# VH-VL binders against o27280: the designs that were tried, part 31

Target 1, 266 residues: o27280
Amino acid sequence: MDSMNVPEVLEIKRIVEESESVKTFIFSWDFRREVRPGQFVMVWDFRDEKPMSVSLIDPVRSEIGISIRRVGEFTDRVHGLSEGDLLGIRGPYGRGFELMGRDILLVGGGIGMAPLAALADEATARGMRVDALVAARTADELLFLDRLEAAGVNISTCTDDGSCGFKGFAHERLLTLEENHDMAAVCGPEPMMFQVMRILDERDVPAQLSLERYMKCAVGICGQCCLDDTGFRVCAEGPVFWSQELSRVREFGRYRRDPAGRRVPW

## First folded at step 1 (VH-VL)

Design l48 (framework fv_libevitug)
Fold by ESMFold2-Fast, scan of step 1:
Structure l48 (fold): chain C 266 residues (1-266), chain A 124 residues (1-124), chain B 110 residues (1-110)
Amino acid sequence: as target 1 above (266 residues)
Amino acid sequence: QVQLQQSGPGLVKPSQTLSLTCAISGDSVSSKSAAWNWIRQSPSRGLEWLGRTYYRSEWYNDYAVSVKSRITINPDTSKNQFSLQLNSVTPEDTAVYYCARGHFYDSSGYLDYWGQGTLVTVSS
Amino acid sequence: QSVLTQPPSASGTPGQRVTISCSGSSSNIGSDYVYWYQQLPGTAPKLLIYRNNQRPSGVPDRFSGSKSGTSASLAITGLQAEDEADYYCASYDDSLSGPVFGGGTKLTVL
């Protein structure tokens, strides 16, 4: 039996309310089983199993955190749980982010800040300078600002409605920020990531982008996590991809796939 | 067409410093998309990555844990080359040494051009 | 002693299919891309497959790569005499903070 394919039943140690719609569930973790920022786990509520990015990796406290946005029946049930309740955790799965150089730019949209918050912790622990552009529709949907501040991250914000920071989209805000970073990491809605990637490519900043769409099986051969023209499988070869890989994918930024694998325009 | 040309002595005495250079043509050592690697090959240890140097806003180095205390990899922009210095050599450092071009954003072993190799024997 | 495990030898006759396996762990192949190198006698290694299954320009389509879990394989269809070489797999290992290689497979064309 492969330990990565067997759910471990873990007690919810602590719950952090990040916003009205987002909670972080914290569990004790044995770090003999390594977890890296950008990886995901399968969360099992004893009825359904869903992939969730790891948002906190804390070897000092022996804890991991998983941030979950309330968007449907599974997430509604999980949001109803309390400290002391049990969840099944299987994993970790997928490729994590790679850190290089001394300066990193993080660009996160909505819940996409979750894996980037874990990356920010690792980057700051390595002595890197971290700049974060945190984007959301409204001020109350901006996530992890207190945690990023506590880590010493230089934070810029933008909201579509102008309720906090720059009024506009992430790529519009990025155009007003300094161009000098050794690398970037990007996670959020795919149209946002596509626009951000184009700007970073023009600036010669190598970027890693996390694609967290429509996965049903973390370990397997699953057509719903396949990218169109390259044949990449998100759960097998991602979810983190370098921008040079994605620049040649016809599907990226143009189409998504529904749960049945059908193309749907953005 | 990228070419990597190696030079350096083929015989080094135990406890001395091994010094090799890799001259680059068809690309710049300060190219922002490139990382410049040293790899060695021996019958006992096979292929072994030693480290790399690369330029972004300034120069950076990554070194393999096994050699980190003894190794320095340095670029030379005026000569368009990079070098390997390995201190306190032992007979276990006897190997064919290769320089290779990699990519800054890909540390997983994407090495697209290799030098010809230099056999280095550590012997008295 | 190599970090990734390959069979030390493989053989086939012209026209056959040959596969070469590469086994690792969650800290390398399980979490990162796999690369394959071909080394002809007396020459430097040459990149044959990158990022699990991609071919550089000039590599024939009879060479293909695949990855599943913590293992990878190189497949050679329509084996030719010129394919006689040493083949190495490679990946990145997060515990060692660098690229790691397999021990190599000597392919003999009978």
Scores: ipSAE 0.005, ipTM 0.439, lowest interface PAE 13.6, mean pLDDT 83

Design l49 (framework fv_libevitug)
Fold by ESMFold2-Fast, scan of step 1:
Structure l49 (fold): chain C 266 residues (1-266), chain A 121 residues (1-121), chain B 110 residues (1-110)
Amino acid sequence: as target 1 above (266 residues)
Amino acid sequence: QVQLQQSGPGLVKPSQTLSLTCAISGDSVSSKSAAWNWIRQSPSRGLEWLGRTYYRSEWYNDYAVSVKSRITINPDTSKNQFSLQLNSVTPEDTAVYYCAKYTGFEAFDIWGQGTLVTVSS
Amino acid sequence: QSVLTQPPSASGTPGQRVTISCSGSSSNIGSDYVYWYQQLPGTAPKLLIYRNNQRPSGVPDRFSGSKSGTSASLAITGLQAEDEADYYCASYDDSLSGPVFGGGTKLTVL
């Protein structure tokens, strides 16, 4: 549809402060334009436009939510807005997560919990058993714990510094969990996702992983959006990929590309 | 490489049960990376997905709404195959039936040879 | 009726470029991958294009796919007699929770 590519100016209905650096902006949404967990929208502040994952999908209230971490000039301006202010939204874009089976593991790091929170709501509504491993550097960077608990999700936490839950990295915590799952969904820093994927592959658990680093190319054709030797673009064909696809990509979890196409270590 | 081989009767009377099997070679029916599907093709409805069976920690089935009340798709791990049972058939169920493998990223990349099933008195 | 809409027929002469369109909605093509299948007379469908524009091993580069919004197209350059077949687009539909197909396009090489 042409309408998917034209920004609609929407009023900020509600703002939820998730942490010192993360806010969720909630908008009324017409669900004739369907949105799936794992998809993203382009957020326009009338100066710049940035891709943001959808973190809340609520057809009962006719609302969507977009969670934004404060990391630069654009996000600083957006964080300065109040309920009643306006933002441009266009989309949704990208492939959403596919749910299979009856039990799912979610593994999220930092802001990567945003699309997984939306997925948790859908999985729970479908009657699935949902286990979430929520990882962050410190306790105050763990996101969506109250939402996940309210949804009936079984939560495990880990922090690098041990300030909440298991002391260590997500993959180290995952190794101590002796439960099988029918599928997994993973979103967070790429090195974390790579380590988690390896463990899930050894356990023969099919996983879908969301690669957000290439979303700058969401509306343009850009070589930087391609994965190593597979040739497909994250913005047009992702951001969600099966672990079987990513296991074929040598660069995944090891390095990224600069504007000149050179390898840059994580 | 994976191959799918179909077998079953080509003629079924109205009100009876249509029964087909799909034998798998080169992969296990209980492979956690695959789902095993039945798809049919008729002049009136075109290509129509009927359902799938797949193994994770236990066996699951998903069925298309149009056939959900009368369809069963079952795996048989001892014979490395899966089957389709469609109850209370009518002439509208006349179609070529295919089994197909789905891996999540390649869609239906492996198909059986197809079986023409005619529902007639 | 099929969920995805394709023209029922298309034609061309050897060497020409032919395109086949596929139209859907936000619940399928707008939110998921598009796949294309080629069906030669008397055979099972064969995967031609996956993930909107990727070719499986063994598919000639004269076949290509593209997607924009809720629509997709298959392009065949350098049309050959052996391309005469039925072509089907496919996607996943969130509202139906399952795979969906187009009605098919019969390509005739004149």
Scores: ipSAE 0.007, ipTM 0.508, lowest interface PAE 10.9, mean pLDDT 84

Design l5 (framework fv_libevitug)
Fold by ESMFold2-Fast, scan of step 1:
Structure l5 (fold): chain C 266 residues (1-266), chain A 122 residues (1-122), chain B 110 residues (1-110)
Amino acid sequence: as target 1 above (266 residues)
Amino acid sequence: QVQLQQSGPGLVKPSQTLSLTCAISGDSVSSKSAAWNWIRQSPSRGLEWLGRTYYRSEWYNDYAVSVKSRITINPDTSKNQFSLQLNSVTPEDTAVYYCARVPYDSEAFDIWGQGTLVTVSS
Amino acid sequence: QSVLTQPPSASGTPGQRVTISCSGSSSNIGSDYVYWYQQLPGTAPKLLIYRNNQRPSGVPDRFSGSKSGTSASLAITGLQAEDEADYYCASYDDSLSGPVFGGGTKLTVL
């Protein structure tokens, strides 16, 4: 049996409340099974299993963190757990981000800041200059600002309602930021990522984008979650893709697919 | 179609500097979507990556630990080429030297030069 | 010495399946993509497989790659005489901060 295909039952060591709707669950982790920013794990509550991005990677403490937004029945149950309770963790799965150059831009929307927070930690530890554009609907939904500030990240914020930072959308704020970045990493709602990708492409900034799609199973049936035109499978070939790859997908940023495979506007 | 063409000496004496150039056609050495690499191949060490140069906001170079103290890789935007200089060569530097491209989409050495056999001998 | 470990040789007859293994560690194959290169006698290496299992345009589908944990494999089905070559695996090593290669496998078609 492949150990990656069987959940390990782990004790919740700590829970950090990031916002009213987001919690980070921290587990002791055996780093003989390596994990990189941008990868995900399957979280099993002994009834259902859902993919969650890794938001904290701490080899010194032998810990990983998984940030979960409360959006439905599974996440409601997980949010009801306490320190000392058990969850099954399987993985990691998928491709992580690659760091290149010395000056990087992170663009995150909502819970999309979770994998980017782990990436920011790695980039700053390597001595890179990190600019982060953190976007949300309201100030209360901006995530990881204290953690990013503590890491030495240069932070810009924007909110749809103007309650913190620039009033407007991530791509509108990006147009006002300097154009000198060696690479970018982007994670958030797909329409936001599409608009950001267009601007970065015009600036000749290579970008990596993480598709934070919900997959029901990562092993045995992962081919059922894919991008239309290219045959990419998020669990096998993603979730991180280069912008050139996503430009080949007719649906990216315009449509999503429902469980029946039908195109639905965002 | 992208092509890489190599030039340089085939024989270098011990303690001298090895100099090779790689001319690029079909792409720009300053393209932000690619990195330009040197790799060598010898019977004793196999395939060994030596370093790369690439343009983003400015020029960057990365070098393999094993050669870092002796190696320089330089782009030349006016001639659309990049070069390798390896100082203080020894017979252990005898190898076939290749230049190669790594584009962001594949992250692989997808285009290679023809190779230059360099012999370090008195 | 190479960072990634491959068998020095492999052989098969036309029409058979041949598999070439590649073993690494958590700092390379365990953390990054695997690549495969084919080198015909007297020529530069040619990209055969990238990102674990992807084929460039022009590479036949009888070549395939896979990765599990800290190991990878190249499979060649329907072996042909022109497949006689050296095959190299490669990855990126986080501790060395650069690309690393296997020692190569000389494939002989009998």
Scores: ipSAE 0.000, ipTM 0.422, lowest interface PAE 16.3, mean pLDDT 84

Design l50 (framework fv_libevitug)
Fold by ESMFold2-Fast, scan of step 1:
Structure l50 (fold): chain C 266 residues (1-266), chain A 122 residues (1-122), chain B 110 residues (1-110)
Amino acid sequence: as target 1 above (266 residues)
Amino acid sequence: QVQLQQSGPGLVKPSQTLSLTCAISGDSVSSKSAAWNWIRQSPSRGLEWLGRTYYRSEWYNDYAVSVKSRITINPDTSKNQFSLQLNSVTPEDTAVYYCARDQYFTGGFDYWGQGTLVTVSS
Amino acid sequence: QSVLTQPPSASGTPGQRVTISCSGSSSNIGSDYVYWYQQLPGTAPKLLIYRNNQRPSGVPDRFSGSKSGTSASLAITGLQAEDEADYYCASYDDSLSGPVFGGGTKLTVL
């Protein structure tokens, strides 16, 4: 209990610049406290604590990586840190992805590719065939392509503006990909995940979807993590859910929550 | 309603193959949201998961490390059933054997067969 | 030898609250969901709690589950004679790549 709920003060061992707005912070990790793809940690800068998905799991080097997009005051402060600086890390928390079958599909949008990069590493290490659809608004926002290539992943890209790969949205690109998969894992903006889920349901491909948006509720502490129709709290029950669970949630893909907890259309 | 019904011999000699069948009603053995498991129970070791079979794009099996070299779990879609074969049995394989379904939404074993006591003795 | 640790027995009187503990490690309870099964004498186990704290249809709200770190517990409030059974916790173990069970707790209603 102590090992998950007490922040360890860890030194930033290495920082990888993934893009202009995304950095991966790498820490030495004791793998007696196991971490699975799809799980998150609480990152503490000694003022605020925020949940971040684990994007690198490397038992050989005894390292984990946490990829952070610059989006507000907390992430701006963390992006200003250097190798050798300290952060508090608590966790891991949440349900990770389950791997089933031999052929899997990963569909990632923007920073949602971060937990899927860790999953791709595990799946390829298990000898699975991995197809990844990497989606972003522009070419500059496509993440982890080098890591996926190095792992032997079959990569398809799409950008909203057509600057790299297919011009269009992830679900439009998915419609042109006809390969059969035993399961899929999906992470990205909720409207993208909703459309992708519908296509995978039509194809009878079981999918796991990560609801990273709600992780900002700090491990289920606030009601903002509650899914409207089911009462599931992302931090307590997720962040990874099977598509069958989410198909019963009318809010999924249609509404988000504002800071006051109100339903707002996407 | 889902029902699992087991059949097979309750007495097996050491070194022989233990063979059991689980017939499914109320669901399909090829349902993509389900997996079909064998679990055994003995006084000395309690409940032990042995393995599962499941259909996605094709049939897959997962087996417990402790029995992986001796176990085969095989589906039969025409009869809507699945089987357990456990080779080279020893008295330590004496147990009540259950078939059980797990499915994606719960993750747990939500339906179980009635159980079959298998005694391994000469 | 069971992977998850439970007390071998527990007892209570009708109307009382009873709690059954389950201890694991980072490879199972610490990283995955906890499940609870009730086994009445001479019957197969029945799913009582799934995904830490969820109840299947037909399970009374007297039964509840919780999880913290590498441990979990099953709480039974308003204990009834019909609750006398063996209770098993379960989880998924990453190192073993499969489900694991506790040794079981025999609950006696006095």
Scores: ipSAE 0.000, ipTM 0.452, lowest interface PAE 13.5, mean pLDDT 84

Design l51 (framework fv_libevitug)
Fold by ESMFold2-Fast, scan of step 1:
Structure l51 (fold): chain C 266 residues (1-266), chain A 121 residues (1-121), chain B 110 residues (1-110)
Amino acid sequence: as target 1 above (266 residues)
Amino acid sequence: QVQLQQSGPGLVKPSQTLSLTCAISGDSVSSKSAAWNWIRQSPSRGLEWLGRTYYRSEWYNDYAVSVKSRITINPDTSKNQFSLQLNSVTPEDTAVYYCARLYESGYPDYWGQGTLVTVSS
Amino acid sequence: QSVLTQPPSASGTPGQRVTISCSGSSSNIGSDYVYWYQQLPGTAPKLLIYRNNQRPSGVPDRFSGSKSGTSASLAITGLQAEDEADYYCASYDDSLSGPVFGGGTKLTVL
């Protein structure tokens, strides 16, 4: 057994309220066990275990952060915890983002900004120019704007309802940003990522996309993991994929699978 | 499908410039998803990365610190190739030189055939 | 000298399991993916393992990679005569801003 597969019980050092529905839980971390942006950990509340993306990686303070949106029973319980309480952390798992070139575009939707916030920190630390398109349904779901601004990131926003920034979807906003980048990283709802990927492909911008729904597959929880038409082994290579890898997958952006493995439209 | 073919002299005199070319087929030297590398292999230094050139918004080059003062890697989009120039060579530069597209962006790894360059009179 | 450390040689007989180690630091193996290359005499290195433990199409499952902390290993099960070659580990070094390689291990099949 790899040491990454055994939960370590860690004390919640600090909690940051990102929004009404999102909190970042910060833990002291031993960086002998390296963590890269785009990786995730399994969070155990001593009753249930769920995958969560790492949203803060701070070797100077010896801290990691995990951002959690309140969406169900497990996340409701975790949101009820306080500084000093304990959680089990196992990992990290999955492949992280790779940085290339001198400028990067980040496109994040809702909680998908969490792994991209960690990536923004690394990219700026490497001297890259970082542009972020932060998208959400409403203004209160736009996440990490203050943190990105403090890091020196150039920020554009859009909301579906027009409550902040551009009124429209991420891909519609992206079409009005005719700036080329050396690479892009994308994380958010799969339909958004599909549309964004198509635009970046037309602009010949290599992109990496993070598929949250496959995080459980990456730790082997669901058994045999491959995408329907290509035989691509998601559990072996996720959650971060290059756009060229995803362009060959027929189900990306079209449908999901229910617990029985049946195809269900988005 | 991607193939890299190297050309250049096998013998170079000390103090002169070593010059090699790598011709690309099956891909574009200006592909934004690729970086084009020079790597050498010698008994004394093993496998040693020398540098890379790549096109994103503009052409960029990265060079290994050990050769940075002597090395130039240039793309040629009209001929779909890239070159290596290494100035002021010494016998320690004797090696097999490879051009390569290393694994990145989900794209396969490809190496040229290698060129033995001997630095001697 | 190479940045990553490998044993200079390894050996086995057909059918045995052989492992080749690779040691680095926090700036390379500790923070980035590990790659393994196989090199037959007179040929360019060929990618055998990428991203720690992934196999390119056509590489038998007898070959596997693993990574723990700042170290990595290549395992070859069911050793065959055609596996006799030089093996190199590689990673990306964040401090050097480029790829780094091990010194190579000559595998002899007795």
Scores: ipSAE 0.000, ipTM 0.451, lowest interface PAE 14.0, mean pLDDT 84

Design l52 (framework fv_libevitug)
Fold by ESMFold2-Fast, scan of step 1:
Structure l52 (fold): chain C 266 residues (1-266), chain A 121 residues (1-121), chain B 110 residues (1-110)
Amino acid sequence: as target 1 above (266 residues)
Amino acid sequence: QVQLQQSGPGLVKPSQTLSLTCAISGDSVSSKSAAWNWIRQSPSRGLEWLGRTYYRSEWYNDYAVSVKSRITINPDTSKNQFSLQLNSVTPEDTAVYYCVRGSYDFAMDVWGQGTLVTVSS
Amino acid sequence: QSVLTQPPSASGTPGQRVTISCSGSSSNIGSDYVYWYQQLPGTAPKLLIYRNNQRPSGVPDRFSGSKSGTSASLAITGLQAEDEADYYCASYDDSLSGPVFGGGTKLTVL
């Protein structure tokens, strides 16, 4: 038993309202327990525990941030909390992103920008050129634009409804972007990530993709994390995977598994 | 099948430059799916990664912090090989040096035969 | 001085199950894949296990890997005399931005 499996009760130091439906909760963090972009923590409200990606890693201020979208009873309760209130945090868990080369493309959909915002901070700190394609259904669901701009990231946006930037899907916008990159990192809905991966493969850009839907299996309690063709378990080997691995998984981008282990289309 | 063949002097004097080459057959040094690594092994430090060179859109290299000020790893596309230069060597650089093919996630799947380099006056 | 910790030696008899442990931190094993290398006397290391538990073509199923938290283990079932070798674990260390290795375990077949 390691100390990462016991939740620490931490005080909410600061809350940033990212949108009407997303807040970032910031905690003081002891960086003797290291955390990397692409990793997640289990957030405990003293009733339920849910996995959340780390969206801010700031060793200078000794802070981490966790971005949470309001989608159900647990997240509604957490959104009702104030600075000074307490949450249990356990982790970090999972594989982080790997950076290579001088140029990186980030492609994020909705809350999938959360782990990519942390990655953008690290990439810019290394002196990399960072281009971000930020996608959402509507303008009010585009996340972290001010933070990315402040970090010197070159931002392109797209929305399904055309309320900000390019009107269309992330992969349609990506087809109009002509810059070559040494690598890419992608996080968002699996159908979006599948289409983006195909374009990046055709361009010979190696990509890492985060399959965050399986993070609930992080403590080893879920057999449904197994991927169809290769036997990869997202919680054990992910959530971040290289595109070459995912290109051989027929399940990726097409269907998922329900609690009974049955295939369900996206 | 991919093979790596090393060549270079096995004896280097202190303060001089250690220079090794690695010839690649069965793959291209500019393959976008591979990175070309140097790893050394000594009784005192065990296995130690020194750095890599790789091609994506341009040539890149990554170096271990412990040797970064003294090391250069260069590809040669015309000869399908890559090289190691380690400057200002000391007896602590005495080791068996391996050239190694790695993947995106650092699975080191093809190793050269190794070259014992002794740093001695 | 190794970043990953392994026992310096292990032993077993033919037919026995032997396990070799590897201990790291959240910046390496806790966040990245684990690899295992076998080094027979006088030879270069050979990739034995990659991505925690995958075997390259030609590696017998007697060899298996596992990972839990910041630790990993190599299991050898049906131990054979030819398994006598040095075994190294490895991972990528995010804080060092490079691969790191264990100190090695010398496996003796009695």
Scores: ipSAE 0.005, ipTM 0.425, lowest interface PAE 15.1, mean pLDDT 84

